# VH-VL binders against o74964r206to316, part 1

No score or structure here was measured in a lab: all are predicted.

Target 1, 111 residues: o74964r206to316
Amino acid sequence: KPLSSLEARAKVIMRQVRRYRDGSGRQLFAPFERLPDPRMFPEYYQAIEQPMALEVIQKKLSKHRYETIEQFVDDFNLMFDNAKSFNDPSSQVYRDADFLKNYLADVLRLE
Below, numbering starts at 1 at the first letter of every chain, in headers, positions and changes, except where a header shows other numbers; antibody chains are not in Kabat numbers.
ipSAE, averaged over its two directions, is called F for ESMFold2-Fast, E for ESMFold2 and O for OpenDDE. V2 adds 0.75 times the mean of E and O to 0.25 times the DockQ between the complexes of E and O.
[cut] marks letters that were taken out.

## First folded at step 2 (VH-VL; framework fv_lerdelimumab)

Design L00
Fold by ESMFold2-Fast, scan of step 2:
Structure L00 (fold): chain C 111 residues (1-111), chain A 120 residues (1-120), chain B 109 residues (1-109)
Amino acid sequence: as target 1 above (111 residues)
Amino acid sequence: EVQLVESGGGVVQPGRSLRLSCAASGFTFSSYGMHWVRQAPGKGLEWVAVISYDGSNKYYADSVKGRFTISRDNSKNTLYLQMDSLRAEDTAVYYCAKDYGSGKYYFDYWGQGTLVTVSS
Amino acid sequence: SSELTQDPAVSVALGQTVRITCQGDSLRSYYASWYQQKPGQAPVLVIYGENNRPSGIPDRFSGSSSGNTASLTITGAQAEDEADYYCNSRDSSGNHLVVFGGGTKLTVL
């Protein structure tokens, strides 16, 4: 089946954000690909009302659950906001989430 | 910049104890889970244990459960592995490995390894 | 070799393409990561999250996955690629959280 324009655009945005590398060549996105392991981070599921990760976004996209690109972007923002809510501002994952949220906004502006 | 430096390996008799240390630098140690991975001479990699960023959660491979204890001191940026009741099959190079984040189990940095030989 | 199965050895001629495979049920849920290990050295992460390369890893290394199988492909193998290659994944059950494949020894020529 051909991709809808929304699905095609979402995949381009997703790929650009996922592949971002900083000045040292580090790929910031890897912590966001999957939900935290509940065995190692049970406190995450107690603290975070709506867990979100790329795996959930990809599933929603494949099931045609997004009616607008804005809904897709909202899930990315939720994912980064969850990381910033759960983690200390001094942590690398907090800083990476903050950076990627701003980078996503830049990607959208340039589209 | 990121460095993991292991120490404490050596030759020990079966049934004895040994404690390994891993000194971490170049990253916010208290924000990451840490692992021990071992490799017997001429054999493959075997995961041994993990400790969460704050030390509250610990998991072990079945082969070491009840004999090994993983711990950390975030004020000293140091990871430990206390090895009790050592067996010949525990002979291996022991690597300290940094989790990429949030239990993703990609190991972006490894120490040089420290050799533990359990001699009969 | 735990829950992930790799062929123990594979050979490739200089400049040719080789594919190393890793198979196990955990790969239906999680992407494999791949490590290169040369004699006397610690493992080096070469691929993670299906097909992501850490900084400094040549673009001749790529990853793919389908069903319960993950693959590491080296396009245009070089002499320095001769090494042991290990896959690993998250284990979804019990207390054994991380599983490694048994390793594949790659011989170049």
Scores: ipSAE 0.076, ipTM 0.699, lowest interface PAE 5.2, mean pLDDT 87

Design L01
Fold by ESMFold2-Fast, scan of step 2:
Structure L01 (fold): chain C 111 residues (1-111), chain A 122 residues (1-122), chain B 109 residues (1-109)
Amino acid sequence: as target 1 above (111 residues)
Amino acid sequence: EVQLVESGGGVVQPGRSLRLSCAASGFTFSSYGMHWVRQAPGKGLEWVAVISYDGSNKYYADSVKGRFTISRDNSKNTLYLQMDSLRAEDTAVYYCARDRYYDSSGYYFDYWGQGTLVTVSS
Amino acid sequence: SSELTQDPAVSVALGQTVRITCQGDSLRSYYASWYQQKPGQAPVLVIYGENNRPSGIPDRFSGSSSGNTASLTITGAQAEDEADYYCNSRDSSGNHLVVFGGGTKLTVL
């Protein structure tokens, strides 16, 4: 069951971004792996028009819903932009989203 | 593999305090909400408390509200339950459980620890 | 505060089909999830969200719901299925209470 070239490329990008660790060994990506629990964060679902997390991206990828790599990247950018929209700029999650969005851009440029 | 290991249970007198820990491994702990669920001897499962993935939101069963405090340390992959003003009816095996949310069902728990026994007796 | 009711005990002959039932008003709005618990062991998730089976759970386990009732069906019961079974769901009011049924002890004869 070979992966399509899009799926193979997406998997590499996803792995690189997900595995990033800072100087303290902290994995910055952790808050982005799953959608916020609507019971714990109902305000998130009121404020965010298109919730996005890695679990949604992985499901879309496995069901062949991305026609281009750009659509896949757009969902990652949406995920980080949602975090930056919902959270205060001084918060850790905002700063981590900002960093990872820039890191993703660097990963793509180095290809 | 995903593993949750509780510790800190024991025998305590009424009115005393006890702190339970749950050590998580095999998954990205900081991505998941976590729960405590207890089971009194010969009885069924009773939900105790939940904490969000980042520790910012917490909810408690009415029976423990004001006496128990749930917390977590994501740098140590550890969940805690601080139990104050213990009563005989708090006697139970305490399980930590990994949060899953399915909107049609609410919370469900895909992994559980083995449990730690808390006995509150004179 | 909300409750889910299960019969305390049920029996099934080896290789036969058994249905374990969970009833409550919350089940009109939300699906049940089901857990298996053997003596001295932690609960194990067997069904979530009405009829979704986690990886590693045998296909003889299935779930269904109708009205205020959710059911766990074990088709072709095996000796190792002897256990307590618990359902859970949420309160329909949107509070953060997790509601468990009282549990059903399944005996495989």
Scores: ipSAE 0.085, ipTM 0.726, lowest interface PAE 5.5, mean pLDDT 88

Design L02 (at its last look DockQ between E and O 0.78; V2 from the best seeds 0.00; counts 0 for: pae E 7.0 > 2)
Fold by OpenDDE, look of step 3:
Structure L02 (fold): chain C 111 residues (1-111), chain A 120 residues (1-120), chain B 109 residues (1-109)
Amino acid sequence: as target 1 above (111 residues)
Amino acid sequence: EVQLVESGGGVVQPGRSLRLSCAASGFTFSSYGMHWVRQAPGKGLEWVAVISYDGSNKYYADSVKGRFTISRDNSKNTLYLQMDSLRAEDTAVYYCAKDLGYSYGLFDYWGQGTLVTVSS
Amino acid sequence: SSELTQDPAVSVALGQTVRITCQGDSLRSYYASWYQQKPGQAPVLVIYGENNRPSGIPDRFSGSSSGNTASLTITGAQAEDEADYYCNSRDSSGNHLVVFGGGTKLTVL
């Protein structure tokens, strides 16, 4: 079963963003792989209107719920924006989210 | 390199208490949820408890609620499991496991485990 | 608590393909993760999410899901793949955070 052009492109973008490591070799994407459990973090879901994570994006992609690559990218940006909204700007996850959002934009520009 | 090293296991009688420790290194300990998972001899894996990155949230399996207490000291990079009112069915290898993130229920690293034997 | 079920044992010939399946209501809502455990060793994460492999895991390991099932596939089984394999997911029942399958013992012939 061959992938659609959109799905193939999305997977390439996801792979590049997920695999990014900083100068120390640290992978930045780990906090964005999955949503926190609402039983453990009810405050997250009180603060975030539309939760988003990679697994959600992957599921939407596999179910062909994205009609355009822009819709896919919007969910990625939402994911990072949520992290920047919920976390203190001085936190590592905030900084990583900010970096990866910019990195995503760069990846898209280089296509 | 991520390392998780459990300690504190041993042989105890039913009704007694035991405290397990897990020394973590090779990652920012205070940024991740931590779990305990146990495995009875010759049996499968059973999730026991989770604690959030800052220790503010905890959750337990029904089988250990009211008897076990999970805690952490981020200044020492150490995870703990206080086990009270131990039962024979608590006999197992106890693993500490690192959550991939906040509290995914997904474990990217495991310790080698420490054996707890509860017997009269 | 939610339950995940696995076949207790499966076999595969060297170089052949094998699929290990996990079934449970939680899998309708959550992706499974898969762990390999060899005798006397701690479990090792091999697959999670839609089809994500941690670093160091061979690409012969892949994951898939459908309905209330999740599957781990080994394409071109090697001798070192002989082990117990456990699936897990979040517990949708609310009684636990995490639930494991009963495990599948894979024998490589």
Scores: ipSAE 0.417, ipTM 0.857, lowest interface PAE 1.4, mean pLDDT 93
Fold by ESMFold2-Fast, scan of step 2:
Structure L02 (fold): chain C 111 residues (1-111), chain A 120 residues (1-120), chain B 109 residues (1-109)
Amino acid sequence: as target 1 above (111 residues)
Amino acid sequence: EVQLVESGGGVVQPGRSLRLSCAASGFTFSSYGMHWVRQAPGKGLEWVAVISYDGSNKYYADSVKGRFTISRDNSKNTLYLQMDSLRAEDTAVYYCAKDLGYSYGLFDYWGQGTLVTVSS
Amino acid sequence: SSELTQDPAVSVALGQTVRITCQGDSLRSYYASWYQQKPGQAPVLVIYGENNRPSGIPDRFSGSSSGNTASLTITGAQAEDEADYYCNSRDSSGNHLVVFGGGTKLTVL
């Protein structure tokens, strides 16, 4: 089945952000692949009103839940903002979320 | 390069205890969830236990709950599995496995495994 | 039940395409990951998050997902691909964090 133009575009953006590696070869995106397990992190679900992760975004995309590319981008920004809200500013996950949010903005501008 | 090296396996009688260790290197150990996964001879993979990156949260498979204790020492980059009240059905190769993130259940690296044989 | 079902065995001729399937209700909510295990060796992650390959995994390996079914496809099978393949998925409803399929033994003829 052919992809919509929105879905095709979203997949390109998603793959580019997901595969980013820093100068040491570390893939920054790993913490954002899936929602934390509530059995391991119940406090996350008390603190975060709208949990978001790549797996949720991928399933929304496959079910044609995005009407615009802006809605897709909003979920990525929500995902990174949630990480920055829940985690200490000195943590690696906070710094990685901040970097990837800026990288996503660059990807969109260069598009 | 990421390495996970298990130790502590051996032959033990039913009802006794054994402690497994997993020495980690090549990544920031304190940033990731860690798991134990086992495989009985000639059988498939069975998830055993998980511990969060800071050691504050743990979860166990029902078959080992109350008998096994997972722990970690982030200052030594070492994961442990304390196995009490061992049964014949606990006989398996035990693998140390690194989570891709914070206890997602996605295992990007595995150790070579250590064999535990529970027999009389 | 959070059971993941795989066929126990499948065969493919050298250079041909094979598809290994994994089925279970958890796959409606979570993508499968796939592990290759050769005799006497630890499992190796080959696909995760529907269709992502870790570094070092050949591009002949790909994944797909539809409904309650996940598939691992090997395009142009090589002799070295002969192994057991396990799918796994998160079970957020059960008492297990992760469930594995029973494994599929791939024979490359």
Scores: ipSAE 0.700, ipTM 0.902, lowest interface PAE 1.5, mean pLDDT 90
Fold by ESMFold2, look of step 3:
Structure L02 (fold): chain C 111 residues (1-111), chain A 120 residues (1-120), chain B 109 residues (1-109)
Amino acid sequence: as target 1 above (111 residues)
Amino acid sequence: EVQLVESGGGVVQPGRSLRLSCAASGFTFSSYGMHWVRQAPGKGLEWVAVISYDGSNKYYADSVKGRFTISRDNSKNTLYLQMDSLRAEDTAVYYCAKDLGYSYGLFDYWGQGTLVTVSS
Amino acid sequence: SSELTQDPAVSVALGQTVRITCQGDSLRSYYASWYQQKPGQAPVLVIYGENNRPSGIPDRFSGSSSGNTASLTITGAQAEDEADYYCNSRDSSGNHLVVFGGGTKLTVL
């Protein structure tokens, strides 16, 4: 059974962004895989109106919640923007979110 | 290369205390949540405890709550488990496990484990 | 229920396809992760998210989920795949952050 064009593109984009490792072997995407546990991080959910993580994006994709690739990309950018909103600009998570946002733009330009 | 090395296991009597250590190397220890997971001989995996990347948040399985204390020293790249009031049912191999993120329950690296035997 | 249920044992002929399942109400909200454990060794993460493999995991391993069920599929099973397999998930209803299934022993014939 063939994948839809949207599903095929989304899976390629996800794979490329998720597997990125910097020169030290660090997986930059790791903090974005799942939402923080509300029991451990209640302050996050008080500050962030639309929590977003890859697990949410994957569920939306599997349930056909995206009508366009742009909607899928918007959720990726929301995820990175949330990290930049919640975390200090000097933090590693903020810097990684900023880098990955630019990397996503490069991946989209080449696809 | 990521390495996690547990130590401090041994044979102790019920009601005694034991402290486990896990030495971490090959990654930025202070960026990740850390867990203890145990496995009784011949049995399945049982999650024990988690500590957030900065040590500010801790969570415990009901079976150990009030008896065990998880802690970390980020300056020494070391995770700890203080086990008080030990019982025979605490007999297990104790694994140190690295979370993929802050505390997501995804364990991308595990130590080889240290055996704790609680016996009369 | 926060319990994750796995069949205790499953067999597969060499080169054939096998599916190992994990069931629980938490899986309606959270993806499972899957761990392989060979005798005398620590567990190794093989699948997480919908279908993501850590570096070094062969592409014959795949994951899927539907409703309250997650599945680990091994296509073209090899002798080295003989191991215990555990699922885990986040526990949203209890004092446990994480819950494991009871494990499935895979025998390759």
Scores: ipSAE 0.049, ipTM 0.730, lowest interface PAE 7.0, mean pLDDT 87
ESMFold2 (binder alone), look of step 3: mean pLDDT 91; pTM 0.933

Design L04
Fold by ESMFold2-Fast, scan of step 2:
Structure L04 (fold): chain C 111 residues (1-111), chain A 121 residues (1-121), chain B 109 residues (1-109)
Amino acid sequence: as target 1 above (111 residues)
Amino acid sequence: EVQLVESGGGVVQPGRSLRLSCAASGFTFSSYGMHWVRQAPGKGLEWVAVISYDGSNKYYADSVKGRFTISRDNSKNTLYLQMDSLRAEDTAVYYCARDSLWFGELYFDYWGQGTLVTVSS
Amino acid sequence: SSELTQDPAVSVALGQTVRITCQGDSLRSYYASWYQQKPGQAPVLVIYGENNRPSGIPDRFSGSSSGNTASLTITGAQAEDEADYYCNSRDSSGNHLVVFGGGTKLTVL
């Protein structure tokens, strides 16, 4: 089944953000692949109103739930903002979320 | 580079205690959940325990629950496994392994070289 | 804990394709990850999530999943791929978080 224009563009954006590695080869995107395990992080589900992760975004894409690319980008921003809300600014997860949010903006500007 | 180095293994009598350490370097230790995984000689991998990134949550395999205690010291980048009431069946190479669990997926992207624990008379 | 089932051994001719399978109820809800272990060495992650390779893992390694089964495929097997391969997944039983398969020894003929 051929991808819509939106889904094709979304796939390219996801690939670029997901594949990013820093100067040491570290994968920054790993914490954002799936939702936190509620058994290990029950406090996350108490603090975060709308959990978001790549697995949720991919399901929404496959079910044609996004009407605009902006709604797709909003879910990525929500995912990173959730990480920044839950974690201290001094944590690596916060810093990685902040970096990837800015990197996503750069990816979009270069289109 | 990411490195995990286990230490503290050795030969010990049944019923005794042993404490394993895992020294982490090359990454922000306090951002990652950590696991202990063991492998008896000539056998497969068996998951032992996990500790969350901040040390607040811990889970254990049924085979070690009540006997083993996992802990960490983020100021020293070190993971620990306190093993009490050791049994012959605990004889294995013990690996520490890194996993963040933040994304809800459980995989171990880096492993230490392992430390051998032998429980025998 | 929930069980993940792997065949104990499989063989493949040099340059040919081999598929190693992992089966269990937890795989209906969670993806498997795959590890390569050579004698005397620690395990090395080769596939995680649906079909992701860590940096440094050759592109001949790929993963797939369907129903209660996960598969590791090595396309164009090389001599250096001879090793034990383990799958793991989240444990859907009780408070246990992780379960490993029993391992599959791959022999490259």
Scores: ipSAE 0.006, ipTM 0.591, lowest interface PAE 9.6, mean pLDDT 85

Design L05
Fold by ESMFold2-Fast, scan of step 2:
Structure L05 (fold): chain C 111 residues (1-111), chain A 121 residues (1-121), chain B 109 residues (1-109)
Amino acid sequence: as target 1 above (111 residues)
Amino acid sequence: EVQLVESGGGVVQPGRSLRLSCAASGFTFSSYGMHWVRQAPGKGLEWVAVISYDGSNKYYADSVKGRFTISRDNSKNTLYLQMDSLRAEDTAVYYCAKEGYDILTGYFDYWGQGTLVTVSS
Amino acid sequence: SSELTQDPAVSVALGQTVRITCQGDSLRSYYASWYQQKPGQAPVLVIYGENNRPSGIPDRFSGSSSGNTASLTITGAQAEDEADYYCNSRDSSGNHLVVFGGGTKLTVL
């Protein structure tokens, strides 16, 4: 089935960021795939005004809720900024979020 | 270096109580959820209970619900498990386990060495 | 009992590749993590979030996932890899917030 040009472009960007592996072969994106269970982590939903994860972005994309690629990129940046807000700056997830946010910017510039 | 040290295990009669402690060091204890996981002799791992970073949320496996109480004291970097109405099937090594940094994956990045609880007449 | 299914035992020849499999409905929603446990010792995390290795875990350990199945692969198995391996995942069903597989005993021949 054909995709809109926005959906096609978004899927390429998403794939590149999701598949990134560091020098040890570690896939940094794994923590960002899904939202925390609100029953288990209600404190996350108290601390984070707009929860975001890849599953939410994919759902929005499939329902044609993005009018521009910039709106799609904004949700990725929100996802990484949420992780940096909730987690300790010395934590692996904070560092990975920071790295992936910069990597996303690089992917966009090299287009 | 992250370290979790359990204590309080021992031999106890059925129907009695026992309190386990886990002393944590090497990380910001108040920032992480903490779990108890047990392993009966020669058997696999069984999740027991969890407590959120601030102590406000607690969940238990059905096998211990109503008998065990998880708690923590963030000022002392200590996790507790109060075990009431102990049964023979509660005999196990009890591990203190720390949630990983990325709460979205639900893994345990550090474990204590465990403390043996034997429920026997 | 576990909600995740693992075969109880598997063997591999020194230097060869082995795959340990974990199957269950929670794996459709959450990635598996893998723990190595040697006799008399606490479990050690070897893979989390499908295919991430903690610092200090050799690159011969890798993870993969498809549908309701997760796999731990050890390429070039070494004698020190002989251990019990447990998978776990997050499970939001009922009171089962965390679920472990039954464990697989790996023998290195």
Scores: ipSAE 0.006, ipTM 0.586, lowest interface PAE 11.6, mean pLDDT 85

Design L06
Fold by ESMFold2-Fast, scan of step 2:
Formats: structure tokens, C-alpha cells, sequence
Structure L06 (fold): chain C 111 residues (1-111), chain A 122 residues (1-122), chain B 109 residues (1-109)
């Protein structure tokens, strides 16, 4: 079955954000691909009300769970905001989440 | 310059105890999860244990659970592995390794120490 | 199975392309990382998070993943690439957090 216009657009946005590499060639998105292991990080699941990662977003997209592109974008923002909430502002994952959130906003403005 | 230096290895009889240390420098030690990985002579790599960045969470391989204890002292930038009830099959080079974004994704180890040899023989 | 399977040995001619594979059920769910180990030395991370290279790793190293299989490709193999290569992945099937492949010894002819 052909992709809806929402799914086609979501995949373009997702690909752009996921593929970003900095000046050293580092892919900033790697920490956001999967949810943390609950056996190692039970505190994450105690502190974060709505865990989110690319694997969850991809499943929701494949099962037609997004009614609007804004709902899809909200899940990306939630994912980055969760990382910024759980980690110290001095951590690399916090800085990467902050950068990618701004980069996502730029991608949306420039399309 | 990230450096990890293991120490404390040696020859020990079965049933005895040994404590390994790993001295870290060149990065903010308290921001990283740390692992122990071992390699028996001529064999492959085997994951042993992990400790979270603040020391509050620990996990062990089944083969060492109940015998080994991982700990850290963030004020001294040092990781430890207390090995009790040692067996011949614990003979290996023991590496300490830094977790690279393992908290958020699959486990990877971006820096390794040079290893310390533990030989358990009678 | 919670194990990761690698061929024990592969050979490649100088300047040619070689692909080292890692197979296991955990790879259906989690990314593989790849390590190079030379005799008497500690392992060195060469690929993480599917296909990312750490700073200082030559661009001839690349990673890919499909289904239960992860691959490390060395395009234009050099003499210094002769080493043992290990994959690892997150394992949630048992009480292990991390599993390693058995290792592949690469000989550059």
C-alpha cells in the first residue's frame, strides 16, 4: 500500500534528523535510537513519565498512529526533552539533545 | 587523553580472593558507566559486570554473580572488581572499559585499559 | 539463541574488500559495535551504533545491519588491518546485558 502524505513527510524529517553528522563526522542521534535498558536504568523509568525513542516513533508511524504531522513532531520533542530532563546540562547527551531539537525546528522551517 | 590503567592481577589459588583496580584519567569519570570485560588465554571477549555513573546500579554476568562485586570511587577516579571464590575458569586478562552512550542505546566500549592478567591455578 | 556467531577466520588480499559477519537474535533488536584487537593489545572500537566511526578510524571501515546479521566491511584492506575482530550487542534474552561474538581472525595476504 502507498504511503500517506503524512507518512512520506514524516520519513523525510526522520531521515534528516537521524543522519545529521557534526564537523568531526559524529552522528549525534545514536543515543535516541532505542529506549534505555530498564535493568540498568530503573531510575529513568521512575523519573520519566513517557519514555520515547526512535524505535517507538517508527512503530507508531508504521501502525498509522499519527493523525497529524504535529503529533509526530511532538514525539521527537518529547524524546529530546526527556534526555534534557534526566541528564545534567553539562553532559554530552544533554547538549546533543538540545542541538537536535533545534535542528529539527530548522528542518521544519526550511521545508 | 583518555587513559584507563588496570592493576591487581596475579597468580592465585582456587577459592582465594583478588581485587582489581582501574585508574581513570583524561575525562569526567563520574559521568560514565564503567564495565569489566575479560578474555581467557587464546579465547574471545566475555562481558563481566557494569556499574552506573553514580554507583547506584550494578549488573553481573551469570558466571560471576554472587562471587564478584563491582564498585567505584568517583572522588579517586577508580573502578574496582572484588573477585571472591576464584575458579580455574576465571583465568583471563581483565579489561576495564568505558561505556559510550550505552545508557541510551546499545552497549559499546569506546576506551579500554591494557588489561591485567589473573591466573587461577593450583 | 543469546550467542553471537562469527566465522573464526577470513582472508583478504591487500587492497581488496572483505566483509566480516556477526549473527544472532539480539541483532534483530539492538545495534552491533565492532572492535579490532591486535596480539598483546587491548581492543579498539572501530564501529558503533550501526555505522558510526570513532574519531581516528579510517573511512575504509563501515558497518551495516539487516535482520539478525551485522557486517563490518573493510574496503581496500591494508596490512595493518590484520587483527581479530569482535562484534558485540545488547542482550535482553537472558541475564546478560552484553554479548560478544566469538571473534574473526583476519589475515591480509
Amino acid sequence: as target 1 above (111 residues)
Amino acid sequence: EVQLVESGGGVVQPGRSLRLSCAASGFTFSSYGMHWVRQAPGKGLEWVAVISYDGSNKYYADSVKGRFTISRDNSKNTLYLQMDSLRAEDTAVYYCARGDYDFWSGYSFDYWGQGTLVTVSS
Amino acid sequence: SSELTQDPAVSVALGQTVRITCQGDSLRSYYASWYQQKPGQAPVLVIYGENNRPSGIPDRFSGSSSGNTASLTITGAQAEDEADYYCNSRDSSGNHLVVFGGGTKLTVL
Scores: ipSAE 0.021, ipTM 0.658, lowest interface PAE 6.0, mean pLDDT 86

Design L07
Fold by ESMFold2-Fast, scan of step 2:
Structure L07 (fold): chain C 111 residues (1-111), chain A 121 residues (1-121), chain B 109 residues (1-109)
Amino acid sequence: as target 1 above (111 residues)
Amino acid sequence: EVQLVESGGGVVQPGRSLRLSCAASGFTFSSYGMHWVRQAPGKGLEWVAVISYDGSNKYYADSVKGRFTISRDNSKNTLYLQMDSLRAEDTAVYYCAKDLEYSSGWYFDYWGQGTLVTVSS
Amino acid sequence: SSELTQDPAVSVALGQTVRITCQGDSLRSYYASWYQQKPGQAPVLVIYGENNRPSGIPDRFSGSSSGNTASLTITGAQAEDEADYYCNSRDSSGNHLVVFGGGTKLTVL
């Protein structure tokens, strides 16, 4: 089945953000691949109104749930904002979320 | 380079105890959940236990719940499995495995070489 | 209770394509990961999420999922691909947080 232009564009953006590596070769995206297990992190689900992770975004794409690219970008921003809300500003996850959110904005500007 | 090195395996009698260790290097140990996974000789993989990055949450397979205790020492980059009341069916190679992600659950990107535990009468 | 079912064995001719499947209700909600295990060695993660390859895994390995089924595809199978392959996923229906499939032994002819 051919991809819609939205789905094709979303996959390119997703791939680029996901593949980012810093100067040490570390792939920053790892914490955002899937939702925390609620049995391991019940406090996350108490603190976060709308959990989001790449696995959820990929499922929404495959089920044609995005009407616009802006809705897709909104879920990515929600994912990073959730990480920044839940984690301490001094944590690596917070810093990585902040960086990747800005990187996503750059990817969108340059495409 | 990420490395996980298990130790502490051996031959023990049923009903006895054994403690396994897993020495971790090459990643920020305190940022990742850690798992124990076992494999009986000639059989498939069976998940045993998980511990969260900070040690605050622990979960076990039903087959070991109440007998095994998972713990970690982030200052020493070491994961432990205390195995009490051992049974013949606990005979297996025990692997420690690293979660792929900080928010942990079930993708294991690195595994140790395993340590053999034989429970024999 | 969540259970992942795999066929115990499959064969493929050198250079041909093989698909190994994993089936279970948890796969409707969670992506599978796939592990390759060679005799006497620890498992190696080859696919996680729907279709992500860790660094160092050849591009002939790919994953897909539909409904309650996840698949690992090896295109252009090589002799070194002969191994046992295990799927795993989250087990949300019982006290097990993680469940593995029974494994599929791949023979490269």
Scores: ipSAE 0.012, ipTM 0.617, lowest interface PAE 8.5, mean pLDDT 85

Design L08
Fold by ESMFold2-Fast, scan of step 2:
Structure L08 (fold): chain C 111 residues (1-111), chain A 120 residues (1-120), chain B 109 residues (1-109)
Amino acid sequence: as target 1 above (111 residues)
Amino acid sequence: EVQLVESGGGVVQPGRSLRLSCAASGFTFSSYGMHWVRQAPGKGLEWVAVISYDGSNKYYADSVKGRFTISRDNSKNTLYLQMDSLRAEDTAVYYCARDEGYKYGYFDYWGQGTLVTVSS
Amino acid sequence: SSELTQDPAVSVALGQTVRITCQGDSLRSYYASWYQQKPGQAPVLVIYGENNRPSGIPDRFSGSSSGNTASLTITGAQAEDEADYYCNSRDSSGNHLVVFGGGTKLTVL
């Protein structure tokens, strides 16, 4: 199971976004690792048509379900947009999602 | 404790070269993008150059492009700025700065600066 | 060409509120960060990502953004807030350039 060029690149991008830490050493990505527990957040699944989290993206990568790097990036943007849709704009999760979406765009432009 | 310490500044004649160093400590240097920012005496801050966390990507201000080269040695936790063909207008305090989040474009830590004076 | 514009000077009375503005097209796409610089010292980050404060920065400092304009607000200005303030943002030119505003000298009366 050799990695395609797309999957190798996707893993580098994913690792870089996941590892980001702010000036206090806080890792912003933690809330995006897994889908919310439906028993704790049933309202999330009522409000969000297409739930997305890193665990879903990793599974899609391992099963070769991305045809282009743009489709991979789209899932990251969906994940952050879902957080911004569900959470209040003043919340830390909203701010972190907004930051990481911009950070992802910058990662793609520079490397 | 995050610390950035610049060195290598001094007085140099126009047309000459100078190499600045920035020694980093207190954090995982190889995980951060790094910038050089300068400030001419009595003037504002001017961005000079950026280098990616692994050194694979570099960008320069138009005023220094073709004359300055940014580089890094992650094994030594050191950032460099090679300044060639120096001009009087390059006279400034040069700061190295850590790019919090790399590529986001804000600097959470700055060194104390090193003065470069280009004069005849 | 990208440009961030700041007023060169502003004054505020001790204990009063002051707003320093930064304007430019890059602010439509990127948040501004703000730096405080005192004479003979390196700049210090006071606000990043629109309105986040680094550890150790007093809560009287806040940031906001709308359209092409970013603002740094200091509520209840103190004597030690007298300094030059610079905004910066990423350049939308796509060259990963960073642009700084010209700086605003704040005088606390």
Scores: ipSAE 0.006, ipTM 0.548, lowest interface PAE 15.8, mean pLDDT 84

